# VH-VL binders against Uncharacterized protein AF_1118, part 3

Target 1, 158 residues: Uncharacterized protein AF_1118, of Archaeoglobus fulgidus (o29147)
Amino acid sequence: EDFSMDAEQLAVVLLKNTISNLEMSNKFVEILDNSGSDSVYQNLWGVIYGALAVMAVNNEVTTALLDEVSKSQELSSKVGDAINSLGENSTVVFGDVNGSKGLTLILRKESEVLQNGSYPYSDNETLSEAYARVVAEFTSRSVDFIVKLFSKIDEAWV
Short names: E, the ipSAE of ESMFold2; O, the ipSAE of OpenDDE; V2, 0.75 times the mean of E and O plus 0.25 times the DockQ between their complexes.

## First folded at step 1 (VH-VL)

Design D4 (from D1 with heavy chain M100I D101E Y102G G103Y D104F Y105D L106W W107L S108P Y109H; framework fv_duvortuxizumab)
Fold by ESMFold2-Fast, scan of step 1:
Structure D4 (fold): chain C 158 residues (1-158), chain A 123 residues (1-123), chain B 106 residues (1-106)
Amino acid sequence: as target 1 above (158 residues)
Amino acid sequence: QVTLRESGPALVKPTQTLTLTCTFSGFSLSTSGVGVGWIRQPPGKALEWLAHIYWDDDKRYNPALKSRLTISKDTSKNQVFLTMTNMDPVDTATYYCARIEGYFDWLPHFDYWGQGTTVTVSS
Amino acid sequence: ENVLTQSPATLSVTPGEKATITCRASQSVSYMHWYQQKPGQAPRLLIYDASNRATGVPSRFSGSGSGTDHTLTISSLEAEDAATYYCQQWSSYPLTFGQGTKLEIK
């Protein structure tokens, strides 16, 4: 599916809002604000495209998730805008799309750097708790990926 | 470089509680993306995952045993603990601790294992 | 739970030959790992992420596959390769292991 620049910017905002390390957040913004043909920069945009990228999989799951999110004011602003920007038929899946009970975050594939995340869904965990955990874990993973890329880049481009 | 070693009682009576300690060196559980898990193996049988804990205190338990298991860590002492209540003869096994490298779709796997500690449950 | 079935249960080969071990999952697996366990020893990571060799693992070990079918291949067998081999999935919880394949070298 098409991934617009607006959706990309909203994904970045969501990522920034969940980063606890301001140093890394500032460096991330600095890289994103530099337009260029550097191949590493292209991979970073791939990660951003993947941030809460949504695919229409199951409208019932989407409705249940959005209902739980609406019960949590702490989560609504972090997800609502990104979902709205991607269209009314977009959804985030909780549950194993391959047929078992689990927690799956589906990423919009832009490169081989982006991979599907999956995590078990406990019977004792609410959808809002699962969502908050997945968002935090996805954000942490994205930051780790960016840190790893930084360590592989010559100092000249950073 | 990286080493893990399990310790605990060799003999446990039915209904008692088992506490195992994993002591490690060559890495720290203050490092992002690192965890330690517990796996057991009954004599002549396959490996069975029990529980694991990550650097950020994120814990996961095998649902079949969750009500009996507690995993915890002491990051400053490089130790991870597993407590299993209401021991039964079927819990007789070699218990391993192993380091987890990777987090989510960063391809988590058990890259280094302890030598294992044998626990026999009998009267 | 995702049940992993290994074939064959036992395999006997001569040094220099090739061994192939198959792991079949009841549900699709994106991330399959392989471990080697010699008698009286702890398991050792061989292959992670379907095809990546762990540090210090000889090039004769290779992994392949996707979906429900995954394979571990040992090209030119050495005497020290006699062991039980286990597959393990990390695509869903609970984490599960195969029942093991015992490799004997003549």
Scores: ipSAE 0.000, ipTM 0.496, lowest interface PAE 14.9, mean pLDDT 66

Design D5 (framework fv_duvortuxizumab)
Fold by ESMFold2-Fast, scan of step 1:
Structure D5 (fold): chain C 158 residues (1-158), chain A 124 residues (1-124), chain B 106 residues (1-106)
Amino acid sequence: as target 1 above (158 residues)
Amino acid sequence: QVTLRESGPALVKPTQTLTLTCTFSGFSLSTSGVGVGWIRQPPGKALEWLAHIYWDDDKRYNPALKSRLTISKDTSKNQVFLTMTNMDPVDTATYYCAHRPYYYGSGSFPFDYWGQGTTVTVSS
Amino acid sequence: ENVLTQSPATLSVTPGEKATITCRASQSVSYMHWYQQKPGQAPRLLIYDASNRATGVPSRFSGSGSGTDHTLTISSLEAEDAATYYCQQWSSYPLTFGQGTKLEIK
């Protein structure tokens, strides 16, 4: 009841709470704003489905949020379709793995962990420089993931 | 196997309150996603959804009747209750309770198992 | 609310013939379900999510459609198929049923 009134605001709040990186959350808000301009015919449920799919894929949704989705055939089906259309339930993890020298970006698919990149410290690079470089690449990959997810949700929306 | 059975008074006087009980087996209302609904059918008329209760005690009501309806449950006894106030002869109907399954992402939320129905006649 | 209108209201058919029942929604429906109700009995689930046959339902029953228009088809009708058929949506609250189609076998 009346949930559609603040759907866009709810989606933005959910995503900002999920995404602690300011640059990525700002990019997501930009994507939502630009999508609104393109899609006079989209309803606000597309924004909610996008937010829920991002949170579900990253395993960052609460049980209460998933329980709410379960009470709506429309929400559950759209979120399910969006997740399935990605071909994988993946997360991007930043960290040093297995004692490797340097920083590693990891792509996780279901229960499988795939090493996606390793960024060693060099004699010509400070820790701060190495970290900044890895963070920039992580942010770029995360934005690409979200853009791809929204494209898949838009395809499933019809 | 899932089974449901409705019980309550067969006769109610106008202005009285009706209380119906749905007793079930083969599933639990502590299972995430599961729910139970109440549907009625006046003699020779169509089915009308009244109310639904979910495992987490969330409740949904038909807006046309919301002010008169209360749905509740006792999970430990496998029972769901419906209370309807200010009964009128037009409320004469067979009242059914029915099971609602849940499967995330499946889109399959039909009433897959129904009770036999209990007939309530409202007359002076 | 999403109003479901069934056509025809009553259908009289000879055994072995095909019956087609339509359900038109006032708003788009993602998932439509169909129920069979024989006199004196509770409704029985026939078709869920537009086209999926429920367990134990004979293959002569089929469903199709999307959006606002859905159809239930019963091929090679048998005397036991005499019943009232109801469509039902769960895409929005309140949950609504069609007014029913009464199928009579001659």
Scores: ipSAE 0.000, ipTM 0.518, lowest interface PAE 14.8, mean pLDDT 69

Design D6 (framework fv_duvortuxizumab)
Fold by ESMFold2-Fast, scan of step 1:
Structure D6 (fold): chain C 158 residues (1-158), chain A 122 residues (1-122), chain B 106 residues (1-106)
Amino acid sequence: as target 1 above (158 residues)
Amino acid sequence: QVTLRESGPALVKPTQTLTLTCTFSGFSLSTSGVGVGWIRQPPGKALEWLAHIYWDDDKRYNPALKSRLTISKDTSKNQVFLTMTNMDPVDTATYYCARIYYDESGYLFDYWGQGTTVTVSS
Amino acid sequence: ENVLTQSPATLSVTPGEKATITCRASQSVSYMHWYQQKPGQAPRLLIYDASNRATGVPSRFSGSGSGTDHTLTISSLEAEDAATYYCQQWSSYPLTFGQGTKLEIK
């Protein structure tokens, strides 16, 4: 209950104020690390990684945190197949858009696409600037989904 | 113009199963982020959350009652159902259904049905 | 579970006075909501996310607080405000309500 409440509180604060906050990011990573690895947590790690990317543009400490989260995701992948406690399969995907000079983000639950988009960028925009902008837009659009996702995993966490 | 209305039997005997229906209008459970929950209130007592169901068929149950509760929906008919087994006199209460809505300020029960009174007596 | 305790259990106030109802949670709350229930009626959403007034709710109702402590304030009470008021958390499952505060106007 404390555990589930902490995760929801951090998610809400991250989404509600959209402020770069290394303390909040570190606390969320600690909560996920202590909860164990399964397919549900792999999807949750992906969502958090996406949110942190919008904060990483010029913050070396945040970049180091993203690197640590990436390593944790690799470990989760090796363990996750053995456990799927909630029966959910929500995925966040980032990638280049072939021929469109853009980025693609897909937010899905199982086979259902909840939110997607291809986001072109201008010749005056660097790839890192485009990525930060696209992640910020994606995060804003995914507020409902992220809050609901955290609510749905609380039984697995406690 | 959101409305919800509960329907079901007014009288139930001990050990029987209760089935309640919530019929609503002004929104759809095909819309992402919405849901419907069931809350009960025994005479003169506080509100107690029972269960809810989201647009994507995710179901949550009060752990104290989980073994007795089943929630389901029919999105095309704008209906949500609650089944509660092994009824006991302590389950006598007014049963409400309410819409779950997400605002940037969080999830909440923004519209409630009028309630249906269920009395459990032999 | 996150237990919500309301104070006072019952409050009697004269029209035109101010009433304050408190809700204390055993664990920190991300979202606290308040409902008004008049005798024989369904609950009505009054305040959501600690301080936001629901549509159609008079300006004399206000909410404040964060973490474990939240308050509902009714300034300049009117006869129609006689009701039981409930706080409710949406931070963890099971969802919980306070025991209610009965406001009587005399």
Scores: ipSAE 0.000, ipTM 0.492, lowest interface PAE 18.6, mean pLDDT 68

Design D7 (from D1, 13 letters changed; framework fv_duvortuxizumab)
Fold by ESMFold2-Fast, scan of step 1:
Structure D7 (fold): chain C 158 residues (1-158), chain A 123 residues (1-123), chain B 106 residues (1-106)
Amino acid sequence: as target 1 above (158 residues)
Amino acid sequence: QVTLRESGPALVKPTQTLTLTCTFSGFSLSTSGVGVGWIRQPPGKALEWLAHIYWDDDKRYNPALKSRLTISKDTSKNQVFLTMTNMDPVDTATYYCAHTEWELLPYYGMDVWGQGTTVTVSS
Amino acid sequence: ENVLTQSPATLSVTPGEKATITCRASQSVSYMHWYQQKPGQAPRLLIYDASNRATGVPSRFSGSGSGTDHTLTISSLEAEDAATYYCQQWSSYPLTFGQGTKLEIK
C-alpha cells in the first residue's frame, strides 16, 4: 500500500542521515540493495522499516524519529563499524528476525517493560516524542549488539 | 568516576522532619537517562526503596511513604534532597543515595552508592 | 507491589564450593539486579539485567533467569565473598528488594 512505499523511502533517508560520511552512506545503501538474503542486513532493515511503517500513520512521530537519529554521531559510527565487520560472516552470525536472539530479546524485554509500566515517561514529553525516542534507542541497541558480537568473534580468533 | 555522599542529622526526635542531602560528582542530572534514588536500611533488616528523581525531573515515590516524602534536586550544585515528615522510631535506619542510568530501559541497576548516613529517631 | 522472596535465608559454605541463591517474584520481572553488602558497607552492584556482571566483578559470579524466577550463582567461593546478597526488581514501581541471603564462609 501507500504506506509501504513511503516507509521504504523514509528508511533510506533515515539510514543516509544516520551515516554521516558520504562514502559509508553510499556503501551501506549499495549493500542493502544487493544483499538479498543477507540476514543481518534484512534484520536491520526489518527493525528500521517496521518502526517507520508503524509510524507512517503519525507524521509527528516519524519527524521526531528522523530528527533524533540524524543527530546521533554515535549511531552513525556504530553502523559504519558494523558494516565493515560484517563481510562474509554476516549470514552465519545472525539468523532471520524470528531466529535472532539479540533482536528477539530486545523486543521481548521492551514489550515486558511497557506492559509493567516502568518506562521513564516524563509529563513534559509528549507521547509521540517518547515513542520516537524509544524507537531511536532500540535502533541504537540493535546496532550495538551487532558490533559487540563481531568484537567477541575477533577476540576468539586470537 | 562517579561518587555520592549522604549528609544530614544523626539524631531526630519523633514528629520532626528529616532532610537529607546527597552530594555527587562524576555525572550530571541534566544528562538524559540519569537518575538518583534513595534507599534505607533499618539495623539488621532488608533494603527499602524510598524515592527516585530523574534527569527530566520525573519523581517516583514508594506508595507506603508517599504522603511523607519529597524528593528534589539542584542540578547546578550536584545535589539531591530527600525530606521525610513526621519521623518515628521505626524510621531509624541507614539512608543511602544511589546513581542510576537508563539507556532506553533500566538495564544497569543502581551501580554506584553513597556510604550511607545513619539516622536515629528517639526522644 | 511485586514481592521478592529469596532462598535460602542463610547459607553456610566452605571455600571452593558453589553457592546458589534464588529470588522468586510474585509478578513477572523485566529487569532483575543483584547486590552484595558486607557488614558496615554500602551495597555493591554485582549483576545487572539478570545475567550481566558489573564492572570489576569477578567471573565466578553469574546470574540467570527470567520472569518470576532468578538465580545468583557464585562458583569457587572465597573468604571475601561472605556477605548478604539482595535481589532487586525494576519492572514496576515501587522498586522492591528481596529480604536478603546471608552467606557465611566456614
Scores: ipSAE 0.000, ipTM 0.496, lowest interface PAE 15.6, mean pLDDT 70

Design D8 (framework fv_duvortuxizumab; at its last look DockQ between E and O 0.11; V2 from the best seeds 0.00; counts 0 for: pae E 19.6 > 2, placed apart)
Fold by ESMFold2-Fast, scan of step 1:
Structure D8 (fold): chain C 158 residues (1-158), chain A 124 residues (1-124), chain B 106 residues (1-106)
Amino acid sequence: as target 1 above (158 residues)
Amino acid sequence: QVTLRESGPALVKPTQTLTLTCTFSGFSLSTSGVGVGWIRQPPGKALEWLAHIYWDDDKRYNPALKSRLTISKDTSKNQVFLTMTNMDPVDTATYYCARISPEWLEYLSGFDYWGQGTTVTVSS
Amino acid sequence: ENVLTQSPATLSVTPGEKATITCRASQSVSYMHWYQQKPGQAPRLLIYDASNRATGVPSRFSGSGSGTDHTLTISSLEAEDAATYYCQQWSSYPLTFGQGTKLEIK
């Protein structure tokens, strides 16, 4: 009965994992040490935006959910809308900043666990379908929250 | 029910290579999100993380032991292996394998099931 | 590396009392887990992500905290709770454990 973590908490978890990763922390320190204040600021922006936008460009989000959400036009539409809303932002910053590839790999892994992880109800068709739909809806809400977080980061850094 | 069990030599001489096997049941390494790690504990000391491997063959190693460790898996046999080169008496410890849960984001759940441990003594 | 320091190193309590164990990190921790290890046994996951009880863990165990300071609390301590408790961070590599707190029942 408990999908106890909501989409907002998941988005925070993804951000925390990205920032708390030793390799990414070391990369941030390296960027800070090797760049002036202006370039460091812009580089960190790109890395954070790249990480948050990975859901918008990662086709496995939509393809992993294809089978589960195809029965629900509403859920499928909501996932598509959320991803599309981030697409243009990720396009302008992703790939131009050192470290963004590492952040993409981390977020892709987190996304895979949620969408392709073991389903605890695999032996019960009704519960398995219900679980899959909850995962799809949860992922859609997570992407929507990341859009909002993306906007907040933009405001805070300018 | 999830179970893990370590196997390997109980006695190793200095400079030799140690190879440990973790055999498990109740889950598959083909499941997205799942992983298996190795943790050791010298007598009377704290736990020390060594390495872990995920379903997609992504590997993480403790930098302190970086050049000595190799982790690998055989998904079809439900086995994970750890190889540690150039063994020293200070490597005497109980070695555990443990599962990283596929049910949630891996770092949220920690190591949720552990093997009983296998004791490795390094002496001449 | 993120160094975890547990306090106290040893704790002696009587049955029915409350035990409190703290874990202080040298760097901020996003995900803190707690393990229980009885003599001659493997560690057992007790609390994950600061405050969530693992499957089969009695309700008398609770966790709290964020950032650098985390706490494990055992209310109404029982004889079976005699063990060494370890905190573990999963925020950065290498993954690190505290030095352990040995809980003895008087």
Scores: ipSAE 0.000, ipTM 0.496, lowest interface PAE 16.6, mean pLDDT 67
Fold by ESMFold2, look of step 2:
Structure D8 (fold): chain C 158 residues (1-158), chain A 124 residues (1-124), chain B 106 residues (1-106)
Amino acid sequence: as target 1 above (158 residues)
Amino acid sequence: QVTLRESGPALVKPTQTLTLTCTFSGFSLSTSGVGVGWIRQPPGKALEWLAHIYWDDDKRYNPALKSRLTISKDTSKNQVFLTMTNMDPVDTATYYCARISPEWLEYLSGFDYWGQGTTVTVSS
Amino acid sequence: ENVLTQSPATLSVTPGEKATITCRASQSVSYMHWYQQKPGQAPRLLIYDASNRATGVPSRFSGSGSGTDHTLTISSLEAEDAATYYCQQWSSYPLTFGQGTKLEIK
């Protein structure tokens, strides 16, 4: 089977889901930062539960995006063929170091999709523009979140 | 059923500005991912891509012709317009409009539906 | 600009036999498409993304290849297949077409 066909279509769905998940993660951290209190961070169980809730929301968003893609009979058939091949071909599944097949091909296709400014995300943004925006914000908020989390763990255990 | 139709003048004089209209049905430019492009074919020669426009007003132009081209759309009328300035006899060709798939994987779908073309002759 | 060179320029084959048309790009192409154009008609999308047949395209048409070398194969040729065939890349702008291959049926 030609995994490059399935990989490109999967890459766009995954990128849109990744952008949405990063947006939700950024909003989750923003809510924690703007709660008017750092006491949420001091409750380690609350932080762990919040992270699990974000993962659950991201999974539901992933399912919704895959449902939209699956409305295409051609795309659904190609994804099904790729999945069936996974059980038969472990080397083909994980791919080569140069990104010519398998999961490394999907990563290469994601990079190619992001470098093309014609892929739409919304009325005002391409996938490339949206991805750059949310990654920049996620990186900044992830550092802030991790610093606050480990500071609170350090206070609780030291 | 998806259809596209080109319209415009069959004859223009050198230096004049050409405006072509693509009128389509069976799809809408309000649909995320969809686009319409213009491709021309001089008599007996290969196809040449000119420009295309997406539902979100993102536009791409052939850089060899960009200074002479303007593409625009009217979503409510299901129309896309191509304006080409300073027409020259070498621009004599059949001009086609074609749909870019409404799915966001346009790299994988090409130009899937074409109009019948309109022939434009540039001469004095 | 990614230049696409098709070979051969003209191909004359007998009905029932196989025709092979190549498209060589000056730069690697991830998204190659093929169009069929019969005389007096608009182009028709035949193959998209190297190997997928467009809606209503008979199974005797197949595409293959990667990188700079792509191929359109027509098995069991029929008289209706007489046309000019074009490859077209959508991996980088400007979008470019091959110069065409005219298929004639003997």
Scores: ipSAE 0.000, ipTM 0.479, lowest interface PAE 19.6, mean pLDDT 73
Fold by OpenDDE, look of step 2:
Structure D8 (fold): chain C 158 residues (1-158), chain A 124 residues (1-124), chain B 106 residues (1-106)
Amino acid sequence: as target 1 above (158 residues)
Amino acid sequence: QVTLRESGPALVKPTQTLTLTCTFSGFSLSTSGVGVGWIRQPPGKALEWLAHIYWDDDKRYNPALKSRLTISKDTSKNQVFLTMTNMDPVDTATYYCARISPEWLEYLSGFDYWGQGTTVTVSS
Amino acid sequence: ENVLTQSPATLSVTPGEKATITCRASQSVSYMHWYQQKPGQAPRLLIYDASNRATGVPSRFSGSGSGTDHTLTISSLEAEDAATYYCQQWSSYPLTFGQGTKLEIK
């Protein structure tokens, strides 16, 4: 994966990866907690969809990497800094609450496919349907992460 | 640079099977999200989608022609194949292969690169 | 299938003027694309997802719309814009194209 990818490219990559359970989300929260950045959660609002997408990626390599990151103050700090940086561009990269651009646009479109698609999802589902399914799944499987984030957000504004 | 090129017979007799090959460069069917589709255009008429295939071998067919169409790929050769059985004069058209971009979800991006097309005439 | 009906079928416009092509779908379209096809050439992606210009497409081209009504606009026509334009939906299968709008430059 190339971190220089734009939101759409990243979205495509992420959507083709297996959606993890909440384990990676929890791990990411741990990373954030370990980041040492007092403002990291202040930037989460704009990046929440991106974060969810990232945490939805489930492969052994990613899991292993996240484990290592979570165990390292230095690496956690780097991740925190990256999130803060993304926060500054969250609207462009991840979109807005209206899903008008960035990753949120992709997610919105995927949602539309789910809601308005003419074909049932099955083992023979189309790629588009598969993407839509993934979007729905990561949303569903990230509830705990969202709850955790919100709890941290309250703290961030104190 | 992305390029696609269609190849196949220019003339097919009725009831025969048409086999077209799309050879492309500048991208790979091993890339996630990428696909290649076939679209045809009868002389002076509109475009008609036939089928497309994705990197993961997911295939979609025009329901009206599904029974006659088979799409396949050879990733190692950067080729996509379309087979159409029981050809009829009504199938006379220019046949295009086109790429589905890997940069976006396919339905979001459309067909972003096209071959020049190959003309197929069905005549006895 | 989602039938796309373009209007007008033919449009003749003077250089520098604006051209508007409409595509009406029989069903709501979430993903509408526009293609330009010049005589003797393959189609070229012009607009993707209703309003996004494809790579290399001049800024005079724009797309808008949602639901069943979509529009392609050329703000200031140039001679090179003479072509047939097609809308295409990717909301449902089969993928369908409009019947095309032939744009002639006076």
Scores: ipSAE 0.000, ipTM 0.600, lowest interface PAE 11.5, mean pLDDT 77
ESMFold2 (binder alone), look of step 2: mean pLDDT 92; pTM 0.947

Design D9 (from D1 with heavy chain R99H M100R G103F D104G Y105S L106G W107E S108W Y112L, light chain W90Y S91D Y93W; framework fv_duvortuxizumab)
Fold by ESMFold2-Fast, scan of step 1:
Structure D9 (fold): chain C 158 residues (1-158), chain A 123 residues (1-123), chain B 106 residues (1-106)
Amino acid sequence: as target 1 above (158 residues)
Amino acid sequence: QVTLRESGPALVKPTQTLTLTCTFSGFSLSTSGVGVGWIRQPPGKALEWLAHIYWDDDKRYNPALKSRLTISKDTSKNQVFLTMTNMDPVDTATYYCAHRDYFGSGEWYFDLWGQGTTVTVSS
Amino acid sequence: ENVLTQSPATLSVTPGEKATITCRASQSVSYMHWYQQKPGQAPRLLIYDASNRATGVPSRFSGSGSGTDHTLTISSLEAEDAATYYCQQYDSWPLTFGQGTKLEIK
């Protein structure tokens, strides 16, 4: 395999969990050192948001919003409006890309009896508000995942 | 109620292996985003981070001590363990375990701490 | 390793006064956390991600700063605030703490 890749190509390989040995990890760190960590983080986040837009299949409005979020931080105000069409007890799917572990949440009001995998939201909260909060929480977790991945690469670099 | 409590031997001889247990309640290590870390503090000195274990069994170690440390968990018993080999008098310290929950917490800070357990290394 | 240096090492303040503790990092830090430790007790989280107060922490505690210089401020010192304060960084492995600033009430 050709290892003369740029930061974006290496980010794709890392995201798909195909970098599994020290030689590839060292190559990734070498590219990071030459390209600047900020640039690599930006490219990696772009790839992750793209993958999440494909995977988050609750409905087309939700996936479209995730795609837009990858391009602009300004869209938070539109989340409530855009998901007004979502039905009660909607689902949110996280992950499930080539070997990654997926997570499916079923959103239910706290007044209902919870099932395994049900994600409660306040009886005083609208479904759109609950969705915005869950998407924000997932975004924060994705950042943690990237930090963990770079920590693993950093630890492997000698 | 969320609590953490450290337990282990109060006295260890040089060259022996230390094993500490962190027992907790009020949260589960099966919950995604949750983790538990170990931090120590020698008498009158600064805090030193040792190791961290995530809900998905990913582990992180302080590089300065990595060859001596092993962190593990028993999710069903709400316990996290730290093993440190080849103890030396310089390892005399109070050892703490602490909680981190990323699904609402931030970047690598510990919001809830155990009371600490003092380990003295001497002959 | 990112070395954190706190100043002053010790500070004696009268109740009602403002106390300022500085943490200087050898490498830039995006997020600095602050802990309070009273004698014989475990550390308590005060401030996380530079400026956010932890649950139950009084409003008189505030954090600020970016890059290599970060500050913890106690706007109106009370007797219960006598403690050692530690900064902690996350951006460079491993996690590191400052050496501590001892705040005494006189």
Scores: ipSAE 0.000, ipTM 0.485, lowest interface PAE 15.1, mean pLDDT 67

